VH-VL binders against Photosynthetic apparatus regulatory protein RegA (regA). Designs and how they scored, part 23

Target 1, 184 residues: Photosynthetic apparatus regulatory protein RegA (regA), of Cereibacter sphaeroides (q53228)
Amino acid sequence: MAEDLVFELGADRSLLLVDDDEPFLKRLAKAMEKRGFVLETAQSVAEGKAIAQARPPAYAVVDLRLEDGNGLDVVEVLRERRPDCRIVVLTGYGAIATAVAAVKIGATDYLSKPADANEVTHALLAKGESLPPPPENPMSADRVRWEHIQRIYEMCDRNVSETARRLNMHRRTLQRILAKRSPR
Below, E stands for the ipSAE of ESMFold2; O stands for the ipSAE of OpenDDE; V2 stands for 0.75 times the mean of E and O plus 0.25 times the DockQ between their complexes.

## First folded at step 23 (VH-VL; framework fv_teclistamab)

Design ff4 (from ee1 with heavy chain S58T; at its last look DockQ between E and O 0.34; V2 from the best seeds 0.70)
Fold by OpenDDE, look of step 23:
Parts: structure tokens; sequence; C-alpha cells
Structure ff4 (fold): chain C 184 residues (1-184), chain A 121 residues (1-121), chain B 108 residues (1-108)
């Protein structure tokens, strides 16, 4: 998509970005500024909630997987403080279920990573509060399992032994799974 | 601080397969915010992108090298690897691994120091 | 294939402004990124997304992109700026990272 697309924003152009990855957050922030948004950024759930409570924005992009918790908590605060806030959840595939939950509680839409700034903008500005359609090709059971394993692995600070223990699987089996590509 | 380090043989014979590994430290290769790429630079020449991989296994390859290139990722080892088959003298280069930021467009924000691979009989 | 064209070399005196161009068909519609590569070192991004700077990169480095030409501008050039500079884009049509040929900046 062309980077020079013109978008019509509302009178309130305030946008909150919540992501714990600083380089990514910075890049996204700049991209959204170029599109006319007035940016605030948060690098944690705590910070996101604080900003949402103090200065509820017109728009928000929230990563669901944050170091200090679930971005869903930020979504909840936004819905409480500003029901008309346009919220887009931006997350990896491993959090699709949570993303769907976010939409159910009031998020405008969700986007899977990777995405571009135009997609994010379109999602924020989309008219109507329709639930995103179910994916045409839902993840296979194996993919879901793989995503789950990856998520637990990250939550265990990439400790294979701890991950294996929590997943009740053999360490060697886990290592093989982690070494493989995502199943389709 | 994120660091990338290339490793592998510095000498490869013609027609053999060049194999390199990039070890990522100070961060997770399983981050959903990054791709992981290989770039090479022949002596005294410019940069050439080889290919990139996402932690889930999605790959992009340089069309000119696609038939000979395989990039893989090992999340358990926090590594990703390059294989280049049927090498010739033209494949002699410093090979870099890099982290790539995405937002509908890609650029490399962290690079390894590079490793020289010489193709010679 | 998409091609980026850079001048092979640019020379400037210390304290002056260096401009390095990157030509490409309708490059103004693409995001251009710039790398600095000192001799014997790995490249470092100095400008991304046409005009944005990473943390730690001096304000002397700036970028612009319009039409068929992107430009890296280095103001108040220092001896330490001597390096080869590469422009880079992502070609969406072919999912291809494309580098320019590089420009050697010499500080006189």
Amino acid sequence: as target 1 above (184 residues)
Amino acid sequence: QLQLQESGPGLVKPSETLSLTCTVSGGSISSSNYYWGWIRQPPGKGLEWIGSIYYEGTTYYNPSLKSRVTISVDTSKNQFSLKLSSVTAADTAVYYCARELWLGDYYMDVWGQGTLVTVSS
Amino acid sequence: SYVLTQPPSVSVAPGQTARITCGGNNIGSESVHWYQQPPGQAPVVVVYDDSDRPSGIPERFSGSNSGNTATLTISRVEAGDEAVYYCQVWDRSSNHVVFGGGTKLTVL
C-alpha cells in the first residue's frame, strides 16, 4: 500500500500506542504521526492504563502481549473511560484468541503481526462496529498447539526445561518442536 | 543489548554448500516484531540481500539466489542459519546477519560483525 | 527488478554539507532507508523511512524522498563521516530488499 494515502481523521486525533518493544513502537509512532495522529506511547500495561485513565484517547493500538501483562487490561480501561475510543489490537498469531476476546469487549478490530501502518490506520478508521470475520483458513490444530508452545516458551524466559515441565512433555520433544517451522 | 554473531567455515570449495549460523543474544529471535536477514558483500563491492526469515518460518529470498538459498530458524537455540548451495568464486563475500524491522517495509537496525567466506579450491 | 542508483563517490570539505542521492523509478512512493558503512565495519542505519533517525544518530543526518530521487544529507561533515553510504528499499512487487550501489563519501 502507498504510504502517502490520505486519511480523514476525526476532530480528536489522539492516538495511544501500547507496545513494549521500543524500536517498533518508535517506528509505528512516527508512521502514525505522518498520517495525522497525535501520539502518546506506552511500553507497558501499567503505563498504558495510566495514560488511558488520565487522558483517554480517541484512538488506540494495543499489543496484547506485554512484558508486564496482558494488553487486554488496557483495552478494558479504554472502554470504561472512553466508550467511543477506536481500539485496534495488534498482536502475533499466538494471541488470536485473546484478540477475538478483545473485540468482543469493545475493540474495533484486531490485526495480526506483521502489519503495515496503512492497515492499522484503516482498521482504526473503519466505519461500523462489525466483528472481524472468521479467518477463511483457520489455524490447524497443530498450528494452535505450536503457537501455545511458543507462548509458554517465551513466558518461561526461553527456558526449555521449565517449558517442558509446564507443558508436561519431554525436553527433547520440545526442542524438536521449537526448532521447527510453524505448522500450517 | 541485542547482538548478532555470524559463525561458520571461512573457506568453502566450489560446488559445495556454504553454511552459516547467526546467534542472537540479548533478545529473543521469537519476537513477532522482527525478521532475521542475511546480507552479503563481495570484497570491494556493495551490499546484496540474500533472504529473511520470520520466527514462524516464513521466508523471503532474493530472486537471483532463491534456487540456491535456504534460511532456517531454531528458536530453541535462538539462532537462524543460511545455506547457499553450489557456490562459486562469485559467492566469496563478507556475510552479515541482521535484524529487520517490519511495518509494511523492512530495514535492518542491528547487524552482526560479518564473517568472510572465501570460495576457493 | 527494481534498481537503485547512487553516485559512486561524493567529496566534501569538513564543515560542509554532503548530499548523497538515490535514484529509483517512483522511489518517492517507497520508504527509503540509509546505511553508513565505515571501512572494515558493518553497516549502521542512519536514516529510515525516508527521514526518521534512529536513537544515537546525530541530527546532522537527514533524509528526504520525492519523485524519483531520495537524498541523504549530512550537514557539518566531520572526518568520522567518511564511509560508504547505501540506500535501501523494500520492493513489494517482488518481496525483495534492494540496495543501492553505495556512495563513498570522502572528507577532504
Scores: ipSAE 0.839, ipTM 0.931, lowest interface PAE 0.6, mean pLDDT 92
Fold by ESMFold2, look of step 23:
Structure ff4 (fold): chain C 184 residues (1-184), chain A 121 residues (1-121), chain B 108 residues (1-108)
Amino acid sequence: as target 1 above (184 residues)
Amino acid sequence: QLQLQESGPGLVKPSETLSLTCTVSGGSISSSNYYWGWIRQPPGKGLEWIGSIYYEGTTYYNPSLKSRVTISVDTSKNQFSLKLSSVTAADTAVYYCARELWLGDYYMDVWGQGTLVTVSS
Amino acid sequence: SYVLTQPPSVSVAPGQTARITCGGNNIGSESVHWYQQPPGQAPVVVVYDDSDRPSGIPERFSGSNSGNTATLTISRVEAGDEAVYYCQVWDRSSNHVVFGGGTKLTVL
């Protein structure tokens, strides 16, 4: 399997990982190195932007919650500096609105944490026709419904009427759902 | 700088419920990369995993203990807890809490100091 | 249930190499983690994902995993390495943690 992935990466195997969680960053970096990527890592928005400006990578994985700011700023620089960069953002529980915003800025896809290296690799290498693997940690039915509604809401630029139309839902019902926080 | 500290009664009567709390300091229990686990070790014996919880509430339990164990999390207090019902002398052990770094599986990268719980009349 | 088998003890002279094995059916397809537990202390991870070291663990701790055997190797053994060592996997088929029985390393 490692031989297949190295072959599929092509000539430019550069991968930037941006995450301020050092133990996680090191574990993921080593897992991705074993898959044939050539790693650079950053633990802050500032470091991530500096690397993206100086040496724009072919691939990137960006955590959106960083101590010195929002990882969206790194995604923006990556897309400006290298239009063909494959960018996957990692999101925590209840952060789907931020993940959808990242895709609108130019991220290729997003993954909900907790994630594994196979899921990350699949997301980085997936073309539009590929099916994602099933998540290892399925969300509750209430959370799945809430996440779906939030995804559509953000895709409609937070237009309640358009979101309600697309969800085949009454506007008032949607307003009540949007006023709540994600289920736990 | 992240530290874990177990707390709770050191002596529990047979048939009653063992209750322990783990307090997380120097970091947040609401961390997306981690599960939070309980592991025990009977005196002079090996390690036995009890179960783990993610901060949103997802749990995994040791199948041998599942009918007696409940693990819960209180993110507002930065704590997670263990309840083990219907205890016997076989449940006498040092109980550890641990942070479990996930990437498709996990390992315990930070451990509490452990607390001895004795089950005795 | 998945079982991990470790020898109960290993003895080694100071300065030599200790090898501690962890046996399991097709364990080479799992990620294996290793913990050091000195007497009266909590365990500390010394190797994760078969062969990787956490920050602060000396390079003389190393690991390998292939086929039915994972091995923790401690080069240039010191008296301070005397401890019980546990291997651990995550059993994906049942979603639970499995520990080996532990190996007591004695430094002669």
Scores: ipSAE 0.802, ipTM 0.918, lowest interface PAE 0.7, mean pLDDT 87
ESMFold2 (binder alone), look of step 23: mean pLDDT 93; pTM 0.952

